# Miniprotein binders against Homoarginine-6-hydroxylase 2-ODD-C23.2 (2ODDC23.2): the designs that were tried, part 20

Target 1, 357 residues: Homoarginine-6-hydroxylase 2-ODD-C23.2 (2ODDC23.2), of Arabidopsis thaliana (Mouse-ear cress) (q8h113)
Amino acid sequence: MVIYHRKVVFTYVRAKRFYHFLNIEMVTDFKSLLPVIDISPLLAKCDDFDMAEDAGVVEVVGKLDRACRDVGFFYVIGHGISDDLINKVKEMTHQFFELPYEEKLKIKITPTAGYRGYQRIGVNFTSGKQDMHEAIDCYREFKQGKHGDIGKVLEGPNQWPGNPQEYKDLMEKYIKLCTDLSRNILRGISLALGGSPYEFEGKMLRDPFWVMRIIGYPGVNQENVIGCGAHTDYGLLTLINQDDDKTALQVKNVDGDWIPAIPIPGSFICNIGDMLTILSNGVYQSTLHKVINNSPKYRVCVAFFYETNFEAEVEPLDIFKEKHPRKETSQVAKRVVYGQHLINKVLTTFANLVENS
Short names: E, the ipSAE of ESMFold2; O, the ipSAE of OpenDDE; V2, 0.75 times the mean of E and O plus 0.25 times the DockQ between their complexes.

## First folded at step 5 (miniprotein)

Design r13 (from r0 with R3A L10A L47Y; at its last look DockQ between E and O 0.61; V2 from the best seeds 0.00; counts 0 for: SAP 70.469 > 70)
Fold by ESMFold2-Fast, scan of step 5:
Formats: C-alpha cells, structure tokens, sequence
Structure r13 (fold): chain B 357 residues (1-357), chain A 114 residues (1-114)
C-alpha cells in the first residue's frame, strides 16, 4: 500500500513538473486533474505565532488558494493521520456492511434516535432520484437543550455497531483527528483568503459542529448506476476517506466536465462546502460532485463534514469582503442560519421516516 | 479605524463570556473557553504585528493590552484545572501554550517601547 501510494504520488508530481517544464500555466493543470497538496509544512507550523511568514507555509497556502479557486477539490497528503488508522476505518466499515441486514437494523436511523444510525438503500434521495447506497449517519453529540428547540431534532447519542466493540472507539478517535485536521487546513485557507490564520475560529466558528456519513455502495452489473446524485456539501470542509481500488467519485470542473477522483492510498480528498462559499464572500465556490457505481465490487467511503457553530448566522466575513469586494451584480448577499439549514436538510432527506412515524 | 474597533469588540465580548462561565461555576465549560481565549490572544497578536508594521503603535498597544487581559483569565482557568486534576494532559498542554503566549506578548510590548 505504501509502495502503491508512492507510485501514484510520484506519477502526479511528475505530470505537474512536466507541465511546468513546458511553461504551461498551473491553473490549466487543475482543469483535467485534481491537485495533490502535501500539507506537512503547514501542520508543522500551524500553532506558531509566525506561521504566516514561514516559507513552507506560504507555499502550501499558495497551493490551497489555487486548488480552491480552480476546482474546490484536492488530495491531502502529509496530514499526520497514520495509514493504519485510515485503512482500519475502511476495513471495519466493510465488516459492518457485510453483516446480515437484521444486525445492521439494530442501529436503524429513526426520529427518536435523533436521525443517527443506519439507513438502508432507498432512503436517501438527491434531486428526486434514489441513491444506491446504505449508510451510518452520525453527528456531534451535545447535552440535552444545548441548541434549543431546533437542536432537539438531533438530540441523543450516536448509534454505533456493537460488534466489533472496537468500532466505536476507533471511529471516535478518527473523528477527533479529522476535526483537528480540518481546523488546521482552514488555517491555511484563512491565510489564502488574505486573513489571519484564525478567521474560521471566531465567535460563530470556534465550537464547530460536525457531521459524518459512513457510506456503502453495493456492487452493480449495470452501467452508470447513481450511488449519490450530483450535489454540493453544505458545510465548510469535507474530508473523504475512500476505498483505494475503484474510481467512483466524480467532480465537476469550471468548464462543466466531470473529473474522476482516482483514489490515492493514504490520502484524504478535501472539498469546500456552501458555508465556506458564503464566509469567503464567494471567492471559493462549493463544487458539484457525484458518485457512480461502475463496479461489481462493494465500495465504502467515510465522509467527515466540518461545520460552523450550530447557532451560527452565516454571512460573508468582513475581512474577506474588504480583501475581495464583489461586483454589485455578483453579490453573495444571502444570510443562512446554519442549524436551521442543517435541520431542514435532515428533515427533507428523511421526510419518509417522519411521515411514517 | 473600523477594523481595530471590530477586533476590540470581539475580544471584549469573549472576555465577558468567559468571566460569566467562571462566576456561574461552569468550570467544565470555562476550561473549553480557555482554548478560545488562547486562540483570541493569537488573533490579536497577528493584527497587532500588522499594525506595528504599518506604524500604528497606539492601536497595536491597545490590542496587546487586551490580549494580556485574555491571557491572564486563561491562566486562572488553567491553574484551577490543574489544582483539580494535576495529571490532566489537556490542562498541561494549555499551560504550555499560556507560557508561550505570555513570552510572545512580553516580546511585542518591549518592541513597541523600543
């Protein structure tokens, strides 16, 4: 796996260097390929007072800026999360989805469980079309009453499989690491937008909500079966841990073409969401993406969504309005209350469960 | 200077929030607020340095003085946490960060004097 990872990374780096040798603009490269960013220089300095002046940080920040402007999707390597943990998360997820249906239903998603738990194939719809996947949905746990009446909809603990016992502990450790990684990537993005490292850790952002969707895509013998229809993510950043052996995720580029997100072992795919589009004053756009089931092999994907504070009133940050003023005609004037938006999304997605409750 | 006013208002609001958590006896929530206070200190340091480079030493000094108030409250919270659990890995990490921020604030305040 380590050998395969080195070969894939080497091939991508070689391609970028070849384009540079031909004096081709780097922006052109992003239209046909998803960029790979080694964030280890950023992570080494992300807690330092002088991080903005560090040459390695500056280089990573430049790469993040280009990736976010050109595509809104990129691979992250040098993230410090062990290959063992990355792979064990996927291995245990495969084990869960391979269980008999009756065992999976023990953690069945219901309104009374706070919309946390296992959802079967046919429950999820994107733009009116049924998605061919099953999943475990989980959310940041919080004390009863913390988020008022609106938060009551999502109250209660996450439901984890009881067998194996290690799954809960493994996933809780993984979530913590993904939360920290997302926060640190956002420090680089904050600098890329021309702010301090901490613009995404202010009042509305310093107690971040998170959503995680653990997704299983069944093998198919038909062409172009939709695993997940075209959509944008609604948060700030998404971290995707996908199986290494099949290409299924597709990303829409600025020209309207679909780019395959070919797996790189040990990497995360990172993409920006709708809330980051608003907060950045439209500088970074959330990108349409979809999943096509094109293989007889079962595929898992663990998607971690880093969000604003639950009660956040999301509008463009003043610093980014000043740095990146928009034309009157292209205003991102919309204000969104994050918690309300999330609840509306959950209730829409699971309308059938509410109706039959 | 609208930007400086926004920075001051945000920091003062956080200071009041953290003080209320301590007064209400919400120690567990106050410890989480210590992380927010330390981050706000870093935020103020970043913009104070920018103001110093721009020659606005008066505005820079105001931000650094406010940062000193935030770090002092954060230290009180961390000290209390360590008294209750001396082996807390989280509290020890926060203490290390408090010490680094105090050193940085002292350095910057000395630079303004010279």
Amino acid sequence: as target 1 above (357 residues)
Amino acid sequence: DEAVKRLIEAAEELLKEAEELIKNGDLEEAIKAAEWLLLEVKYLIFYARMLMEQGDLEAARRLLQLATELINLAQEIVDLALKLNPDSEEAKRLLEEVKKLIDRLEQLLEEIKN
Scores: ipSAE 0.638, ipTM 0.849, lowest interface PAE 1.5, mean pLDDT 84
Fold by ESMFold2, look of step 6:
Structure r13 (fold): chain B 357 residues (1-357), chain A 114 residues (1-114)
Amino acid sequence: as target 1 above (357 residues)
Amino acid sequence: DEAVKRLIEAAEELLKEAEELIKNGDLEEAIKAAEWLLLEVKYLIFYARMLMEQGDLEAARRLLQLATELINLAQEIVDLALKLNPDSEEAKRLLEEVKKLIDRLEQLLEEIKN
């Protein structure tokens, strides 16, 4: 057994001073702040055989444990992905969404494109409510036939913008870095749950699927426009790269209050999803969040979703059932098949696009 | 006890899967399985160290012996991949991982002997 240290209260005080250092408006109440976690000690040791015993790793693991138990959202700094790349991803996304509608339609979602591509404003729905955003849907590419009949729906290459010209190359580099970062954060989360570093790299998890939603929120003339309705994320872990100067993301805290996720330059916002809730035997629970738009200015958000293997039959991991036994609950005890759920959502989204065109 | 049994069963399943990929000549998938064999070795080493700290040296030895079997198969796959394509950067990277894991495993086996 490895030792975990839990200094979340002290971490929240440091995060509040960090927000002031960045000249970011914030709520002074401790319960309204998201944790800021410097993961550089974790990343420095994540490939070492003895990482679980490293004092720096132990401190980061404690911060991850508290964040995932309390709010399920946190900022990640010290992640090693350059500010230049993070900013170029957003800059190029702004440039694409500024193009005339007819140019964006050149990469529109089609069944032939594996349901990958551009969606116009107003055709996406969350929990039956219209979302006021436009987006590009991208998914991990895989060989024809790899995932049987259900996966055939999503076969095909992603449709990357040709303008800006370098978009595809930068995004593919970005995706590789986000995949590696997510895996390394999950090693810390695995330790936080009391397992080895590698509990999220077993048979149904070691060849992860991924989703990327490249989202644009047009400016609005009225208050409280729903850019994206309240939801939880389905996968394991989400990395959010958002515009620095526009606060629209809101997260539901443990008291049931919506708190703002104020952008911190150079950071990712990181949150846990439904599959992690199941795999952890309910110890970490995914968190409701939404995007509420109050600004006439355009806002970009690039969300990377780290998922299970496509064909995963997801249930609580045995090690976490043993370490964190729980009373029977239907929400966590049931088995889910990741790929079937994803395809159902993809087809439902496309049907809505066709009807609302 | 049940946790050790689960570890052994998972590793033996992966070993069988990798052996079938080699027999069927699916080298691309076999190389991917070699990468996963090495991940499983790291997993086995972690729990073997935990068992050594608990004084259960027989269970630890069993896990380290199984890790040796996985490394040997991963080595075989990597050697075959380099024979067929000496410029494979993936196979070269995996070879370096194999060497590093062999060194660590030998260290642990010597510790348990003493």
Scores: ipSAE 0.635, ipTM 0.840, lowest interface PAE 1.4, mean pLDDT 84
Fold by OpenDDE base, look of step 6:
Structure r13 (fold): chain B 357 residues (1-357), chain A 114 residues (1-114)
Amino acid sequence: as target 1 above (357 residues)
Amino acid sequence: DEAVKRLIEAAEELLKEAEELIKNGDLEEAIKAAEWLLLEVKYLIFYARMLMEQGDLEAARRLLQLATELINLAQEIVDLALKLNPDSEEAKRLLEEVKKLIDRLEQLLEEIKN
């Protein structure tokens, strides 16, 4: 009885798994030369009194601390503002700046309008050089007499474009969301400085002022056109919403090199201002930045500046003086009244407008 | 000691400012004052817990007592706001926050006794 061992030749049909090489286009992780911070863990806990103990918050705080120490600029993702709203703000801003000059002049900045409204190209100067941008300047609205004689200069409603028609309502919603986002980022920064989450919500920051500049940069056919001269921002925190297709913002690193702030869709660029430098006892220094117009296409940028209280006399916070003792440097020790500084800046800009009109 | 003293002084100043706003009868400003009081309570809780971890239970207790005074005033403002406008979603939100902070303060004060 010949037991035929049926060698089941398992023909391993090598199924050629077509490895579809998904060309993972190496999205060249253009490692943004600026840190990208997902703040969603911070936002999830921002209303919790025990937020400082949350592991996700601690991680975000550590990233904020490094960013503020090393470069003073970072990308914010996970910020909770819809991409639709962010993009609609830019789209409507393009639509406004595309209007005939006569239509833009309907909201012309004037002293009687509290220095709110449209500024034509060539009115802004940074460090004595003309900036190649146009803008709508907006400020927090406040009741008449709220900020005394100093505030009187800025009294009035914002002058929103009537075209597009929905512009006002959209921007008011956007301002609210940027205000809330700025507050919550500052809670993380406050923790990063070794304070409570609420160090930037004390007397000097109660009822925080804000400035918004809706900026249009004209297309250029020449290289090295300065859209905005090199400066530091004055306030606490800036949220930048920019066009996604144009790199124009330049940030000066610690080595003195200019780093391009490449747009990341759905992100804000966030930077710290001079008042945060003072408040932090000089721990976090504001970073010099500029805008170079380098595209033949029109570019828009919406800069939201989260500020101190309008009447704030800004000095280093005691908690940060204690946590970060420094030799009194003339810059950090200088008491500055925010509202007075803002008014002086506005009046200087307007004087230049009158002289060049 | 000096840090704790400064915290106390700042909170006492805020308490006084809030009391003055209530006396002036401006409900809108009173609600804002309540929000500031709640933030200060959260601030004092943070530092009280830090002091507890350091073993300075006396200083922690002082901050929590002050936080209790602030939260009680905030509650009074919110209750007044709700009395005037029972449908105020803002005042309802603040009331729920006040309740949570009261519960937390009571818990921390009990932890210090033990």
Scores: ipSAE 0.441, ipTM 0.763, lowest interface PAE 1.2, mean pLDDT 86
ESMFold2 (binder alone), look of step 6: mean pLDDT 78; pTM 0.742

Design r15 (from r0 with L10E E17D L47A)
Fold by ESMFold2-Fast, scan of step 5:
Structure r15 (fold): chain B 357 residues (1-357), chain A 114 residues (1-114)
Amino acid sequence: as target 1 above (357 residues)
Amino acid sequence: DERVKRLIEEAEELLKDAEELIKNGDLEEAIKAAEWLLLEVKYLIFAARMLMEQGDLEAARRLLQLATELINLAQEIVDLALKLNPDSEEAKRLLEEVKKLIDRLEQLLEEIKN
């Protein structure tokens, strides 16, 4: 417990000093590196109806507010998910991607499989550029017909590897824990925005969709190989479980500089998505980020995306319009139907799969 | 005022939706609705406490009365679920939450009275 705390703090201090050593000018902590937030006081009280008045919760909420306003990316520690589980997820993912291509193709992503499954290196495109990664894409499973014609595109079960054998059960347990963790972090963010703990659990949000991308980045012997092009995430929150041995994720700060998200063992990197930007009335901005492969080592990253209800018509929440009014000279807020937005992104990303149909 | 009106409207919509699910005989959906009702009760308690601190006791009372309607419906759903499946761990957990929230609502209504 003491050892875990010391290791995480030491890694963060090292990262800050490393940036300083490189003569990177720091105007504020959040402009030059990502904050580390221990959310354990929030989790201890997140189900209590008095949580908003707890001193520990108030402190965490203040840190969440600053991180979301300044950079939209932060490390989460004290999240209660065991190091064993976090590491086993990465270990089994490495085992799967090490398999021969023909074994991985047994769960190949196709339109008929609901765009769920394995995608080979070079299938994914970001902003018109081919990404140098392979992945397993999965989504919350739902009953046939539940989300109408638009949801039909993603119907069907997730495809899980049969090798390693325990993968499906491990990942389903992991997804449940990530779902609960994301919900609880959003209770803190709701308080940070000046609402109740439950603003993100209203009618449009109480049956949350989720997306998970299990990503493998092949080793490279050259600089500036794009593993994943610059983008923002679409949903509410993303939890990133990345390998600890190489830095590849880069986050664009408010000054337009790319800063590296140096891995902290046992932590999640958490960032806000486009739907949270809309719901917060623009108080919290989703942040551009990218992955650059600069190492001969193979890297895995498991990204869990916590989303709105599939059918949610996403617009700024009234409470946050009142607490954080926009200037009258601003554009009228755009309304987004989350499910339609997701399907459009899926079909654009995997447009090359339609050629074979 | 306007915010209180929206909270009342949201709670009334949820109450109506939950009642329709019970009438349709869709117990599985009704149990899920009970979870939504309990979360809405917690929301109304939060809002009522803020209003009490601001001195708006009438608005607080209205929200707590709505919360009482929601918690009573949630209890009916949970009781029905336990009659049909006495071993339901989910229903037992919800029943514990219902009892805690009833105690809190009674406490807050007494505070307004004094």
Scores: ipSAE 0.331, ipTM 0.706, lowest interface PAE 4.1, mean pLDDT 83

Design r16 (from r0 with A11L A18V A30L)
Fold by ESMFold2-Fast, scan of step 5:
Structure r16 (fold): chain B 357 residues (1-357), chain A 114 residues (1-114)
Amino acid sequence: as target 1 above (357 residues)
Amino acid sequence: DERVKRLIELLEELLKEVEELIKNGDLEELIKAAEWLLLEVKYLIFLARMLMEQGDLEAARRLLQLATELINLAQEIVDLALKLNPDSEEAKRLLEEVKKLIDRLEQLLEEIKN
């Protein structure tokens, strides 16, 4: 009897766990998942002058076109950046954010530091709501005077943590690889739009600026804590390296529904920015996305933003105006001077930054 | 051809930017200048091949001649980079790319003649 009773209880517990698992799986709308694109056929041919005719490239280009027309967010695998490097970037970032506040303040973001460095939790607002994150902001380094009076605001080297000691060298290597990867993905996107592979490497695009935000989201016990409010990214392409064990990023699909960007280990999440929307003549739209802190665990996300030349006057590329003409009722895209737009955003974001000098 | 005129204007702008990069003789800037020129050569080859398929052999020939001028400049810049650092793996890779593109340009120009 005792043995029989124990077996019945054990069977019930297992059945309950199995039905709980099935219910979770059945509630998940698999149709709302972001597409996964293996870009390895594109990368194998991206430096080849006949890449446009390669069957493998054509297939990847078709997938990129569908992803960019639909949700504007996709996972990238087959990108050639090692799992070791992707994971070490996140591990060393966790180590930095775990340091005492006084240690993190050694690289505090200031106007004197070119608005490069550490910012504490709760300083930023998006759409009137406080963002619950801390970050390290960095930008492409450039020679003094390279970008005139506008560029003076961002002059100087990036501020890197001295602890972990290897962080600077690791991040500089990572940035170079992300820059190359972004450029190569854009060759596929260029073909997807009906251009040559090189439309995003022409005038005002061949010396790309980059922005990187290394973001830490504190653990929370409350629901619906805003880690980062709804926004679009400003550049051409964003590569997101996020923690694998936490789902926090949400993307607004074409139907207006928020869908979770569930992490895939070893992948990047990739999305298009406002400058690519302009350059493509509105064919590819930048997508609203947000971060909800919904875990008691600390979350790291490293976001790399591939941009135009700093001084670029961004307007639709003529080839894409010809191939994808706007309807008469469509609003003409506003011309944007990229560097001025970036500086205005930086100065607005950090307007309340107080120096104790 | 309007397309060729526009390309010449864009090439003049590129050459101006390349001149600024090579002005001080920095290895990194020489490598960058050569990369930009090689990218433009690949673009011109892509356009020329498209024009050949459309039967516009004269426009294709003109683009390949422009590409030939750019590849010759890229060769000179890569040679300068190798003089500054004979062990530069980046410069050696660019030199091999230059050789491949010269061969391709010669093949395409010969194809247009026949």
Scores: ipSAE 0.248, ipTM 0.697, lowest interface PAE 5.8, mean pLDDT 83

Design r17
Fold by ESMFold2-Fast, scan of step 5:
Structure r17 (fold): chain B 357 residues (1-357), chain A 107 residues (1-107)
Amino acid sequence: as target 1 above (357 residues)
Amino acid sequence: SPLAEELLKEAEELIKNGDLEEAIKAAEWLLLEVKYLIFEARMLMEQGDLEEARRLLQLATELINLAQEIVDLALKLNPDSEEAKRLLEEVKKLIDRLEQLLEEIKN
């Protein structure tokens, strides 16, 4: 079935590109498949002052709007990040996770390391259940004292593997490209919501935070092993770079069914987070997703989380309240201080980490 | 706008402190605000609110002029800066657009 689904997705992507080339409308049922969006027209014009008037941008914006209103998950192609870099990130990550635990523990996650570094299998819990994965957790680095008492929890440099030797330089380059890609996609989302391209880049994204989780899922011969329990992401936008040879990520659709996110080589999977739900006045909803370890092969997934300013007080933006008013009986979007929310989640997730003095 | 006023103050402080690297980042933020003001002004023009559109375009003109000063200073100190050269080209395009829109409002 997995093989069949891969062929269907591959055929769908090629057929959609072919029909676009022929200028023919392609009708399809998206209930069982995640949408694929070629963002290259958006990317080509994202820095132009008149991008909103470009026909190619308008088309991409329409696709983003439909995806975000529906399932809130989509594949991104035409993103301009080389296949070589995308694959090298995964390759070097596999090399690190293949090392003996003694080597990986040299960068172990601790409170004194700012909750940055390697976590072994079984340290992470989602909704009270143990997740069967290991990971490297990274955050945007900042100077001591920049984010006051709440930011002290995450102070310090990221811990990078010394083996492979070039891992740090590779990942830092990758993070910069993911940051730029996230910014550009969010400009399209801002237009999709009926604002200017720049509605988020004011007070909310003047100095954007980011989180990255580099995750390894051990191979299993048993059914229904939870690699990562069902959750929504906290931030604005997530970029997922997953191994091409295994389907493990599952997304809950609007009908309540779990849809497999079958890998498309060279693509990112993108999804929206809770902060974007708030800022959009509930127009776009963050979606539950999970990872099931269902293959004897080891799987790597690199998740980049694009976030607001650390001190951002996140509430619905006035422009989107005006354009998309909520009914009085609907739930009111919660005001959240992003940095405090992040710290609370970190401390809850890693409550079992105790470094004895 | 409140954001434009904040960016102007930050840019002025950075220039006074001699921090050119941070000033280049401020120029990038000024260009972003200029693009936002142009978008808003164009929408107001379409809606017939020419007085508010003119106000936003005048504010955008002040901000783009400050951005140009920062970029020109950076290029004077480092003529080989690819980043500053790219920003200079963007500044030129935005100045042309602002002049066109201000002329449309007059007529």
Scores: ipSAE 0.291, ipTM 0.685, lowest interface PAE 4.4, mean pLDDT 83

Design r18 (from r0 with R3K R6K L10F E13Y E20Y)
Fold by ESMFold2-Fast, scan of step 5:
Structure r18 (fold): chain B 357 residues (1-357), chain A 114 residues (1-114)
Amino acid sequence: as target 1 above (357 residues)
Amino acid sequence: DEKVKKLIEFAEYLLKEAEYLIKNGDLEEAIKAAEWLLLEVKYLIFLARMLMEQGDLEAARRLLQLATELINLAQEIVDLALKLNPDSEEAKRLLEEVKKLIDRLEQLLEEIKN
C-alpha cells in the first residue's frame, strides 16, 4: 500500500512538471500534446458579477478558447474536487465490477428500468464493432410525465449497486459536483466564444440533462483489443475520470494522428460534444476519440456528460451566429431535438438487449 | 435592440414565475427560482455595463431597473426560506450573493449619474 502510494505521488510530481512543459509549449506544439488548464482562477470568480473583467478569468478563458479551437480535448486541474473523492469513485467502481456476474445482473438494464443499470461485456457496439467493456448507465432522474411521451422511455430511478453499500451516496455526491463543475467551465467557454458568461444558461440550457457511463475494461493479453470504438460525444461537455496507471484513451488530432491521453492524477479530461459544436455555430468541434485495451490489468473510467435541457431544440445561438458568421460554402449546422436524439440512441443501442436465459 | 427586448420580456416572465411559486407555497421550487433570478440579475448587470461603455445610458438604466425588481424578489424568497429554515446552507449562500449584487447595482446607478 505504501509502495502504491509512493508510485502515485511520483507520477503526480512528473505530471506537474509535464503540465509546466505543456503550458510553455502550448502555442508552439499544440498538435502533438493535449493542453493542461488550471481553472482555479475561473472557479474563484465564476459566480461573481465582475468575472468577465477579472485578469485571472481572462487568462483561463484564453487557454480554453485555444484548447477548444485546436483539439477539443484538454486536462482540467484546479477544479476543486478532492483527490479523495475522485479516487474513491474509481475504487468503489473496481469493487463493483469485481463482483460475480449474478450480483451485477441484479441491476441489469431493462426497458422497465428506464434503460438504466448494468450492461454486460460485449453488449455495446460502436460503428458495427463489438466494444470490450461492461458499464453502468445512469441518467438524470425526473418525475413521471415531466418530459411527455418522448421521456417515457427513460422514466424511473437509476439502479445503483447495493455492494459496495456506500456507492449510491458517493455517486450522487460526485454527480452533483460534476454538474456544477461542467456549468462553471461552460461559463468560461461562453466568454471564450465572445458572449456573456451565461449564454449556456439560457432558457433551453439552464435545466441541464446529464448522462453518466461508469465503464469497466477487462484486462487483455493480446494487442489491439477495442475497448470503445472511435466516436464523438453528443452533449455539451464531457468530464472523464480515468484510472491513473493505464494509458488507453486516444484522441484524434487535426492532422489525423491519434494522441494518447496519458493520465494525470487528480485531473479530469474534458472534451467538447456535438451539441456544443451546434450551439457555438461550428467554432468548437467535437473530436473523435477511442479506447484501446492494452494492459492485462482491469481499467475503470467514469464519464459524465453535461447536456442541454431534455426538450431543447438545439440550433446555433444567435449571439454566436452574429460574432462568428459561417461562410455560405461551409458545413451547414444542423438542428437537433436533444431528447428525441437521446431516445433514438438508447433504443438503437439496446434493441436486442433482451436475455432469454 | 432585439436582444435587449427579448431579455426584458424574459425577465418579466421570471418575475411572474417567482411570484406564483411564493403564493403556491412550493419553497424548494421558489429557492430554485431565486437562483434563476440572481443569474438574470448578473446578466442584466453585465449587459448594462456594456451599454454604459457604449454611451447608451437610457437602455442601461432600464436594465438596471429590471435587475432591481428581480433582486428584490430574490431577496423576498431568500428571506422567507431563512425564516422557515434558518440552517439552510443554500439560502445563506444566496443571501450573500444578493448583498454583493445590490452593492454592484448601487455602484452602477451612481456611475450613470456621472
Scores: ipSAE 0.005, ipTM 0.509, lowest interface PAE 10.3, mean pLDDT 82

Design r19 (from r0 with L10F L66A L73A L80A)
Fold by ESMFold2-Fast, scan of step 5:
Structure r19 (fold): chain B 357 residues (1-357), chain A 114 residues (1-114)
Amino acid sequence: as target 1 above (357 residues)
Amino acid sequence: DERVKRLIEFAEELLKEAEELIKNGDLEEAIKAAEWLLLEVKYLIFLARMLMEQGDLEAARRLLQAATELINAAQEIVDAALKLNPDSEEAKRLLEEVKKLIDRLEQLLEEIKN
């Protein structure tokens, strides 16, 4: 692992033009490492009605199928979002987290703010354990009453930092691009499952919800500090934009081993969520992952969660039940109302805030 | 057949929603409705091609007829949007997509004829 880590870091520093070499190495030589997928052929054709027959699309779809079946985590390159924007998001986030707590608390997360805003270290819990991180939580904004009684808990605008001043506009632009990218990756995933490119679009994604967590992990001088406990994501797809100089994210493979997700500059890490597991009839599995704080350096990670319509009734899609029948349907949830599931997760995660409200 | 009926029903609801949005001057949301209808048209074309390859020409013909209903709804939305804002680049792009999909549907329906 130490040998592979040092080799990858060296290649990173010197070889922006050798990303295809890294892609080949990940696919052929390092079966325990996460796959790297260039999705640019998919993006070039994702709006064409003949995309399923395009040779470049077919190749990308094959890679997506293998990645989703084998690990549920992969790197995405060729996504069309500029390096400048990806880096500026992280740079502005570092600037915010470097501010005194008094400044950060001006946008403090509360129940009355719709569980949107800044949370201090120790407020977040994963599986009953405190996480060593601070964060800004935000959700797709919606009109009061739009999602009935279920949505009432999350009503209200996102709380954005006033410093840096450009932060709100930057993040809104970034969210739009991540939304578009997530939609297009799902078209490839739909083809990989044996459906049309558009199986998820329509009733499940006519008005997709999104969640974003902007996370800061403090530097530590001790070993094995949990930055975020082991969990699966509950949505469709997650796009992770993480600092390039620190390895902290770990992914659990089928054998129970933790695989480090070594950052690739300019890439996103993409992973499968629980709702996609249900919709695919269990073909693609959401994978356990965690964050270990193991560096004296401060680390930033911006996680964008692409999700179904808020009121979507999530169950296996008929086409995928027919294409991929299961012996035990109880191994996949029969029906989940996405919005209720999200609210339950939010209230569980922020249980500590109820005692102080 | 059940899926085709559900899709047509959904398209009718979406067209009604788009008409209300246009009355309220919310052209951006109406354009999104047209975009969804065109995505569904592409989906039906994909399925029809698959069925044609499998020799199920009657099922393919039904899907292409459903696609024709959906594309007509999308065209009505785009035409209404362009009437209120003739300079909309988004609506102009969708109109070109509508034209291409109509041509494709006509081509596929002709292929089914024997």
Scores: ipSAE 0.000, ipTM 0.411, lowest interface PAE 11.9, mean pLDDT 81

